VHH binders against Homocysteine S-methyltransferase 2 (SAM4). Designs and how they scored, part 3

Target 1, 325 residues: Homocysteine S-methyltransferase 2 (SAM4), of Saccharomyces cerevisiae (q08985)
Amino acid sequence: MARLPLKQFLADNPKKVLVLDGGQGTELENRGIKVANPVWSTIPFISESFWSDESSANRKIVKEMFNDFLNAGAEILMTTTYQTSYKSVSENTPIRTLSEYNNLLNRIVDFSRNCIGEDKYLIGCIGPWGAHICREFTGDYGAEPENIDFYQYFKPQLENFNKNDKLDLIGFETIPNIHELKAILSWDESILSRPFYIGLSVHEHGVLRDGTTMEEIAQVIKDLGDKINPNFSFLGINCVSFNQSPDILESLHQALPNMALLAYPNSGEVYDTEKKIWLPNSDKLNSWDTVVKQYISSGARIIGGCCRTSPKDIQEISAAVKKYT

## First folded at step 19 (VHH; from c4 with S53W Y101R Y106T)

Design n2
Fold by ESMFold2, look of step 19:
Structure n2 (fold): chain B 325 residues (1-325), chain A 119 residues (1-119)
Amino acid sequence: as target 1 above (325 residues)
Amino acid sequence: EVQLVESGGGVVQPGGSLRLSCAASGSTFSEYALYWYRQAAGIERELIATITWGGYTYYVDSVKGRFTISRDNSENTMYLQMNSLRAEDTGLYYCAARTYRWGDETDYWGQGTLVTVSS
């Protein structure tokens, strides 16, 4: 009794908003996994002891993270594969061949599906090209980003995910550059054969990290019209300022009123540079309740959290979704 | 917080070479992606090269084959070897650093070192 295909489920339930999980990488870090490395949150899966030793501490931590997000109300969750491109893995870990890489991805997806069960949706998460050089928050891909072969970069991970029936949706998240966006939107069903979304990395002033406006992005989509891959299911914003995210999503909604949207911002925590700690947000006008209400009004169908969002944050999101839908 | 200081800029004839250095203090280069940027007069600062923690390098087309980025994590120093210099390479060269911690949007910048390629 498998879950209904995601596209069908949302069509059958036009007001339903799915609650997404939170910030897996920062959550793993808070639970004791050192994630500051070239493969980020992929690191626990690199060690064979994760797979072979049922007493593995890292295995327990990752399982508990998924379970905590589920208990908080998550209905759609991500594989822990933001920084798991073939380029990043093969150049920075002992996993070097395409065969070894495919085995790694299959194991991660199987593990994630086993953690969340068969009645929840699973996103195959793919980070942007800029992630492998840590430029996703600037969008600066150099002077001639149109010459980058984005397809060749994504191909090993994408081909693996296209084959994996345990995934319900592919997510290209944190896309900061218009040329990368255009490349993904140019891929037809022979290249990108599963339902997918694109999450934009947006500066707090409402532009893509490379400076492109939400209106310009909307125009690119409108200009493509019927040429857009029919598997393109959602557009949205992620890893974006908590306080500014409702206005950013609304600007996208105004430009593309019929587009299904998604949003998963960073937490509202404020960094204390003297104490070197994150502090709770004291701005009561920008609570999860307020932000989620605005997202729903802007047409969001999937809402969750990005960096530093915990299961407690997801619990608040879930409560707000229930309240306003 | 890391502090970055560039050095090695100067005046050189076309076809010549320079080696730029970027030294860190206050923190180590371990866990940082490192970058060289260039700013010509009246133009926005542009990325020209990067080197990851693991040593992967990326170069924009205009410098490929002529420039080489490298890092010595034990000395907290990054380098840019610039060969076959051209007049259009003239500009202020900045080093930059960024942690691999996702969601930390802070880039650290040096003050720049001037390279002038003139006949």
Scores: ipSAE 0.327, ipTM 0.698, lowest interface PAE 3.4, mean pLDDT 88
Fold by ESMFold2, fold request of step 28:
Structure n2 (fold): chain B 325 residues (1-325), chain A 119 residues (1-119)
Amino acid sequence: as target 1 above (325 residues)
Amino acid sequence: EVQLVESGGGVVQPGGSLRLSCAASGSTFSEYALYWYRQAAGIERELIATITWGGYTYYVDSVKGRFTISRDNSENTMYLQMNSLRAEDTGLYYCAARTYRWGDETDYWGQGTLVTVSS
């Protein structure tokens, strides 16, 4: 029994904060994997040579990324499945049937678990519906987002992850739209039978990308009351502005003081559209030490990094978590 | 950065057809997910159609079956074929582009081309 169930572990250790890994997609890109494609960071897993050739360059890169995050202090890590929906994979790769897709997911989870060992927690990562059309940072799902069949979109990945006991938590990342949030929160244990979290994509001005306020989000959760799926384990923010993220998380804490929270912001770099490179942000007013301290004060139980966060960033997060817990 | 120019707008009768074009310069469309938006008077710009790098398309309900988005990467051009036009389709039509690079939150916009559907 290498690890306790995650919820039990955190309940038994009320001061414990788990360090999450960093920005896997951008790390893979920095290490030479071309992730600009319809399945994004899923791309190395599509080739059978990844699985059959122990000397695969892509396999080495992905394994080294996991090892580097582990050495930096990560205690909970994600499968590299942000854009690995059945729709994205079956429509854009040679992996077409549900059985082929399930095999792909099983292999990715097995590989990830083997990389991190039995003592670390593993999140089955699921990106938002908007990811397959690159709308996760606008939340703009068109005029009638309530008519989108979110369940049908997520179903193949969810059914696979629900039955995979190598996963400890399912993560719906980067959710930018209130109707998608409401859909996920409406799913009972027959649909979502494993612990899960929801990470919100929040604009720097403190609203969900579609304009919904943190207070309105909190009210949706309060209105559900006892109807909420008991597997809903954490609410949080991810891929949000580094400098604004502590205030955003605190606003959720004030509105939902009993909710377990999580946070993993971007590194705060600025994109130069002419040079097509990321540059340091001269307006970065905070350190990881400061940000992590504020997250802990706001009740965060899982803290890591999102876009462009490296193992170096995770090392700083880990040091700050040890300092303030 | 990519620069986008729409063309092909005009005045058509209800039930008519029109084909919009969006030409790119400065970068190639093959790197981008592409979008058509429309803006009616007094309304915020709204997404109506998407075509991804791999050719996957998405349409909002109000245009499904009537509009077809397509891309020709060799001509660096995206199109919107609009059939069975209705008065409610009147507005300024924008093309937009976004790279698949995660964490790049930048959308690039054209200046718009006017479509008027009038009896």
Scores: ipSAE 0.313, ipTM 0.689, lowest interface PAE 3.7, mean pLDDT 88
Fold by ESMFold2, fold request of step 28:
Structure n2 (fold): chain B 325 residues (1-325), chain A 119 residues (1-119)
Amino acid sequence: as target 1 above (325 residues)
Amino acid sequence: EVQLVESGGGVVQPGGSLRLSCAASGSTFSEYALYWYRQAAGIERELIATITWGGYTYYVDSVKGRFTISRDNSENTMYLQMNSLRAEDTGLYYCAARTYRWGDETDYWGQGTLVTVSS
């Protein structure tokens, strides 16, 4: 491989912070791919013409997105697979069988790796169970979320990603529910054999979307102790308020000082519910420079952007990381 | 802004059936994931059923097999067929809608319709 294994690289470089890419779904939408559908940003990959026609407009758009994030300074990037669960794909697209699904995932990972080259790290991105019903921002999985078979939901994607050596890290992002978190943390190396992280979906008031406090989450992790899968490499926050995110990450650091952290907040834009558009936030109290500095002081090892973060935002993040590391 | 109005609530005996409706105005349902919530006395609203744009359905265990969610996008209406009703199904039933837009955290709510299951 042209790159060191991720765990080795970070161990050899204890002050290094990797710059992650930004909001892929928003970027694809801004570039003309309609992502508001049951499989979200998976949609361009569903058509065989994406794969067979080098001149495909969608293929060019996705390649340009990866290249723009790379040029902005991204060092670790995600596959475009937030809502590419077997359930979402098989129920909403012509890709039905497990064999067809595995081929889709292999093609997406291969394409992503080809776009970023061999010297950048690649995350196999996995969205939460709640994503297939659009409940990742409430954490509301019904009255008995402990009865949900999270493993069966994730299994086809997990088994594929565990085997794929083009991936360097598996990311469970936007986890909004304590029972889903507990399920992921309960999986041993036979289930999760690659390095992985968990990104928490946190309300602006500093609680998980289902209402669980950061202290309660930290206690769950402490209670597991040495039973936690040794591949669990990072805990972090994503889909979180730009302005509140440094304090939220610091609260995790205070509760879990030995945990390697990551953060990729939403942009500071404000949604105008009447016009149904995102607008610049004139009340923004933080800059990327300030936010990144605070994240680094809280122990973050991977920093990027989530919703509505552009290559320009990643450029600012990259510059701040260089300044403070 | 989508506006949602529930109807069809009432009083039924245990084992009985009701059909709830949720009518939309201001926007078309085809752009939304749709939900039914239930609020029993003294409890926060709880999700009981969902139907996505593509027709995928999810039910919590307490209603699975007894309730059926459906949508008619041409009539801008969602339904909840409630069979084999139990006393614990008593409560206010709300419909809700959310766009598939990534990062849009806005849920739209109806005013609720009361279902009472009593002997």
Scores: ipSAE 0.280, ipTM 0.672, lowest interface PAE 4.0, mean pLDDT 88
Fold by OpenDDE, look of step 19:
Structure n2 (fold): chain B 325 residues (1-325), chain A 119 residues (1-119)
Amino acid sequence: as target 1 above (325 residues)
Amino acid sequence: EVQLVESGGGVVQPGGSLRLSCAASGSTFSEYALYWYRQAAGIERELIATITWGGYTYYVDSVKGRFTISRDNSENTMYLQMNSLRAEDTGLYYCAARTYRWGDETDYWGQGTLVTVSS
């Protein structure tokens, strides 16, 4: 069954909240794929055996991951391409040409679409410049971040995704710096021709990782006025503290009451540096039920999980969404 | 876990050059992003150079064009070539290794090596 365009679907269903998948990298790692590499969850797709051998272990793992998120209630899912910029791929893998790179992306998108089916929505996932330089959680882009050519960084992946009709949404995830945000928002329809969202990398203190406030971000958007790209569909937060995420999202909602929002926070687990294992966060303040309810109240239209969230978490999110919509 | 040991520090005149080394042991070197920090007397430690897993380099403006960070994965060693040294480059230089695990950072630090630029 053919899915409606996402924008139309959401317009026709004003109370609908889509359930997003969870931590893909986490799931892949838990299932035996070493994602601790320069291209993160892209790594299984770098091997030709992934494509040539249907019995490939990694192929099965990725399929199972998607399947489990689907079974958990995910309605919109991501490609595993957070760290699949041309720069990252070309610098860290045997893929060295734009042609090879495009082929990789096309394969990943095709594979992902096949895994989730035609009735589910697919996000083309794009990580920030900060992901490439290992600063997506600090937002420190140096002394002259305004001089960074962000477009050149994003261009190869963005152009590919713009042309791929199997994608429903482009996701700029974990943006930690205001200059990068401004750059993305400056692109017109000729550059960014598909619906897209921006996920902000936000500190526990409720500011962008570079120190920018939500109010400042809102002002940037407001100042664009009618020049804003009409494809800009969602603003939100991802890879953010579970406990602080509701208040942060609400702050965005207050500043931009007409903006559709999204939220997919971390699970709240704590990494034990000594044991090198993730532990349950004893300081988790709320349940998914409570948090989801708050997100919905704040105008969230897409809710999911980020780092360390599992299909179980998505199931809880799904249940909560159903309860409150 | 990784252990880091800096070396190569010393006294040099303005305009001179030094090459710092950071030897890593105890883990897979290629799994870490690597950094050089420095700390001048009475000043907070500052990041000055980064090299990612794939060898992408990033510098703060104050050292651009003068300093070069590099890594040799086969030797588990990171380097900082410092040219055209200035008095303001004086400080304790630290190497660091970082891994990201789902939004959390794990940092490893060396003991530091002293660089003194003085006429």
Scores: ipSAE 0.042, ipTM 0.528, lowest interface PAE 3.3, mean pLDDT 92

Design n2
Fold by OpenDDE, last read:
Structure n2 (fold): chain B 325 residues (1-325), chain A 119 residues (1-119)
Amino acid sequence: as target 1 above (325 residues)
Amino acid sequence: EVQLVESGGGVVQPGGSLRLSCAASGSTFSEYALYWYRQAAGIERELIATITWGGYTYYVDSVKGRFTISRDNSENTMYLQMNSLRAEDTGLYYCAARTYRWGDETDYWGQGTLVTVSS
């Protein structure tokens, strides 16, 4: 059965909340793929053996990761392309031409689509400039962030995704800087021709990583008025503190009550730099049940998990979504 | 965890040159993106130079063409070659590091080294 276009599906089902997948990188790492590299979860796809050998171990791992999230209840899933900008790939892998790069992206999207099936939605995932310079959690792009050519950075990946009909949504994830946000929001349909969302990188204190408030972000959007790209479909938060995420999302809801939102927070675990392992955070204040309920009340239409979340977490999210929708 | 120690600061005349060093210990140096920050008196700390784990460099406009950031992974050391120094370059210079590990929000900082440009 062919899926409806995402926009139509959500319009026809105004109470529907889609369950997003969880920490793909976390699962890949736990299953033996070293994602701690400059291109992160792109790494298994760089090897030609991934494509030429059906018995490839990494191929099986990636497929099983998708299956486990599907089995957990995910209805919309991401390509593993957060750190797959042309700049990152060309600087850190043997892929050096735009042609090779486009081939890589096409293969990844095709593979992802085949893994999840035609009835599930697929997000083309795009990381920020900050991901390339390792500043997506600080938002510090230097003294002159307004002079950064963000479009040039995004252009190769964006142009590829714009043309790929296997994608249902383009996701600009973990945007940490207001100038980058403004740049993305300035692009018209000729540049950004597919439905897209923006995930904000927000500090636990409720501000964008560069210090910008949610109110200021809302004002930027309001000021655009009818000039805003009609494909702008969701605003939300990702890779954010589990405990603070409900209040943060609510602040966006209050400022933009008609905006469809999304949220996929971190698990709340803490990384032990000495042991190089993630530890449970004993300070986790809420359950997924409580948090999901709050997200829904704040206008979230897509809910999932980010860093360190597992299929088990997605299962809990799925159960909560079913309970409250 | 990585420890960072800056050195090479001092007093120099306008137009002069200075080379800062940042020695790292405790972790694999090559797994970190590295940064130089500076803080002038009464002004917020600012990022001035970046070198990625891939060795690519980025600068703010105020230091472009004058400053060069580099790294030696074999020595676990980052450098900042500062040429054509100006009075406005005066400040405390900090070394910073962050790993490309996903989900890790930790930045590591040195204690800083003072650079004074005066006639």
Scores: ipSAE 0.296, ipTM 0.718, lowest interface PAE 1.7, mean pLDDT 92
Fold by OpenDDE, fold request of step 28:
Structure n2 (fold): chain B 325 residues (1-325), chain A 119 residues (1-119)
Amino acid sequence: as target 1 above (325 residues)
Amino acid sequence: EVQLVESGGGVVQPGGSLRLSCAASGSTFSEYALYWYRQAAGIERELIATITWGGYTYYVDSVKGRFTISRDNSENTMYLQMNSLRAEDTGLYYCAARTYRWGDETDYWGQGTLVTVSS
């Protein structure tokens, strides 16, 4: 039987919290795929050998990644399309036409669906405008961010994802700038015709990377009133500090008590530039058990991991979700 | 930790050219996205140019067509070729670096190099 529409499923199960997958890029890198490129985790899909050769090493790696997250307890997973904007792809790969681009996205979504099965939910992942210039962690979009045509940047990917019935949710991840947020929230159903969520890129100090407070963000949403896109389904935080993420999410909950939230923080490890390895964070204040419990109390309906999180982390998240729901 | 050192600043007439360099320490230069900032007197520091680890470049409108950012990973050096310089280009120029590693919030900065455009 086909899975229920996500909105219906969550409505029918008001206490259900979905377990999201973890750091896909991290896992791919650890498994031998070089994601240090302008299109990041899209890179294995750029090669025709990925599609033509069933014995492709990269194909196997991507499949195994999905499988490991599934085995860890993930119930909703993402396409590896964080940095797969038309701008990024057309400027940095041999794909130069919209037709070719659409074909690429269709293939990626199809492949992802085949990996996770029909009973799991699939998110069409979209990175922020700032990602293509590596500004998703600063929110510094230049001197005139208000003049950026965000729609033109997102349009090709959005149009494709809106038409793809294999996707259950569109995810705007790691939004670091208030102007970008406002732009996304201004789009009507003709632009965003499918359920979507917005993940905020929040500094450990509890503000958006550009300095905007959670209260200000909440006010923006409140001011929209009935003009808000009815497909706006979740607000949350991703790629944020593990230790500060519970308080940040709670601040959103307090400001928007009726908003369904989501959270998938970083693992908290620290990168050693000399050893070129990730080390455990000695300052880790919480366990996944504690953090997940707090997320649930704050109204989170989707919980997962972001950068540096592994299938093992997802397993812990899954266990915690089961414990508290 | 990565150390950045800018050089190449100086005094130049309007319409002139300068080439700035940013030398990085360490062996992981290729893992970093690189940036040029500038700060004029009494004005906040502003981002003017970006080059990703994959070589994608981005410019603010005020320098587009005049400035070119580039990198040489073999030399651990980033460059800013500045042509058709204007008085408004005067300021302290900073290079910055951030690793491509996801979720890493560490920024590295140089000490800055002064560019003065005057008749």
Scores: ipSAE 0.020, ipTM 0.321, lowest interface PAE 7.5, mean pLDDT 90
Fold by ESMFold2, last read:
Structure n2 (fold): chain B 325 residues (1-325), chain A 119 residues (1-119)
Amino acid sequence: as target 1 above (325 residues)
Amino acid sequence: EVQLVESGGGVVQPGGSLRLSCAASGSTFSEYALYWYRQAAGIERELIATITWGGYTYYVDSVKGRFTISRDNSENTMYLQMNSLRAEDTGLYYCAARTYRWGDETDYWGQGTLVTVSS
């Protein structure tokens, strides 16, 4: 009644491109929530006062962030769960048991759905294995990453999200390592029963953070063929260099022309390690209008922002999507 | 900006022990995930151990059970206790640090300390 299933909506509207929200963690930081901790942007949800006190400052901040992205034109938004793995939460917060963890996830999803309403799409966001050791931007999982049990790491969050009807899509964000990608692609419908996407963490020079080429990634997908979980709905790039992201997405399009794609790059701001602040980047070569046009031409169906992208950036993305679709 | 200095390297017999230290200046370790890497001759630098703020540790299979990473935030120091050393543990050992800040791609590196395991 309120919204069509995402797959049906996109099939019925072949030229539609959904505008995704922006950099939630960095937005929360800008609004005063200290996100530099082992659970990153999960931190406001850990305190029971967030849930029980209607006057909670953190609750107001998170709600206003969702509203600002909605007002900017976001049509599909993420739960704030990038580093909300069971391992990260149970090892670094008072939330220890699986029952407590499931309650946390349910509350976060319920809160997010309440903020965005029934007419918008909601992604259950899952960060990579590397996030719990802060290696998502290197892809460096050690000498034998094939020996990592990725399924056991993801299982508690996946089992929760699979059964949560308030989610429309599961998103594996910022995947930096080919073995992790292969593991996710190997999971059948008994493990991943909801539509999902994979967002790749890509060097500015067009390779996965671990050095794997886009052509090698495409070959992995082609080799699996019809064995790929039919819920695999999108492939894309996130937290990638703003300037190089259109060429990187186009390389995926050339290698996998029938694959629905997505993109949400960084704003391009530069961190000043001495001052501990983010600064504008004078080397930003393109506008949002230009990169969004190129993403659409490359077959992107979902476009948004990642690190340091604000509601203003989403407003520009939304305007460009309307212009070119 | 954090600056890292390793120490404790040296020559040791197979089966012996060493303790490496990594001292930080310019910033405190409390905001960082910390790492030990090693580089054998002719091989790329390899991650061998990690310790996060919450005390979660990760070890590659080749050192698991023999090496222990630890941190002392009050002394601004990370340690690697290396036991049951083998010839293949020979190499230059680096400490590294990364903030928990998502989107920050900066790793900070020490200059390395040499460990030689030989008869």
Scores: ipSAE 0.330, ipTM 0.694, lowest interface PAE 3.8, mean pLDDT 88
Fold by OpenDDE, fold request of step 28:
Structure n2 (fold): chain B 325 residues (1-325), chain A 119 residues (1-119)
Amino acid sequence: as target 1 above (325 residues)
Amino acid sequence: EVQLVESGGGVVQPGGSLRLSCAASGSTFSEYALYWYRQAAGIERELIATITWGGYTYYVDSVKGRFTISRDNSENTMYLQMNSLRAEDTGLYYCAARTYRWGDETDYWGQGTLVTVSS
């Protein structure tokens, strides 16, 4: 039997919390794929050998990554398309036409669906406008962010994902700028015709990367009222500090008590920019058990991991979700 | 780590042109997105131009059609061709860089070069 539409499933199961996968890029990197490239985790799919050779090492790695997250308890997973905007792909790969680009996305989604099966939910992952210029963690889009045509940037990937029935949810990840957020939220059903969520890129200090507060963000949403896109399904935080994520999510919950939230924070590791390595955070305050409990109490319906999280982390998340739901 | 050094600043009359350069150290120049910022007196630093590792260029409206950002990977140098300069273009111009490498959020900055547009 085919999986229920996500919205229906969650409505029928009001206490259900879906377990999201973890750091896909992290796992791919750890397994030998060079994700440190302009299109990040898109890179294995750029090679034709990935598709033409069933014995492709990268093909096996990607499949195993999905399997490991599935085995860890993931119920909803993402395509590895964070940096797969048309702009990024067309400028940094041999794929230069919209047709080729669409073919790439279709193939990625098909492959991902085949990896996770028909019973699991699949997110079409979309990185922010700032990702292609490395500003998703600063929110600095220039002096005139209001003049940026965000739609044109998102359009190719969004149009593709809107048409793909193998996707259950579109994810705008790591949005760092209020103008970009407003742009996305301004799109009607003709532009965003599928369920979608917005993950916010948030400072450790609890504000959007551009300095916007969670309260201000909430007000933007409130001001939309009935004009809000009915497909807007979740708001949340991703690629955020592990320690600060519970309080940040709670702040959103307080401001938007009826909004379904999601959270997938970083593992808590800290990147040493000098040594170019990830280090354990000795100041990690909480366990996944504690954090997940807090997320659930704050209205989270999807919980997972982001940077540097592993299948082991997802397993812990899954265990915690089961414990508290 | 990358060191950035700006050059090419100076005094120019309105309508004039200047070409700024930003020389980058290191051997991984192609892995960096590059930026030009400027800071006028009493005003916060502002991003005005971006060039990605793939060569895509982005400009704020105030400089569109007048400024051109470019890069030469063989020389590890970024440029800003500034034409039709205006008094409001006066300020300290900074180059910045960030790698596309996942997890590395370091911004590298130059010391700036002064551009003065005055009659």
Scores: ipSAE 0.362, ipTM 0.742, lowest interface PAE 1.5, mean pLDDT 93

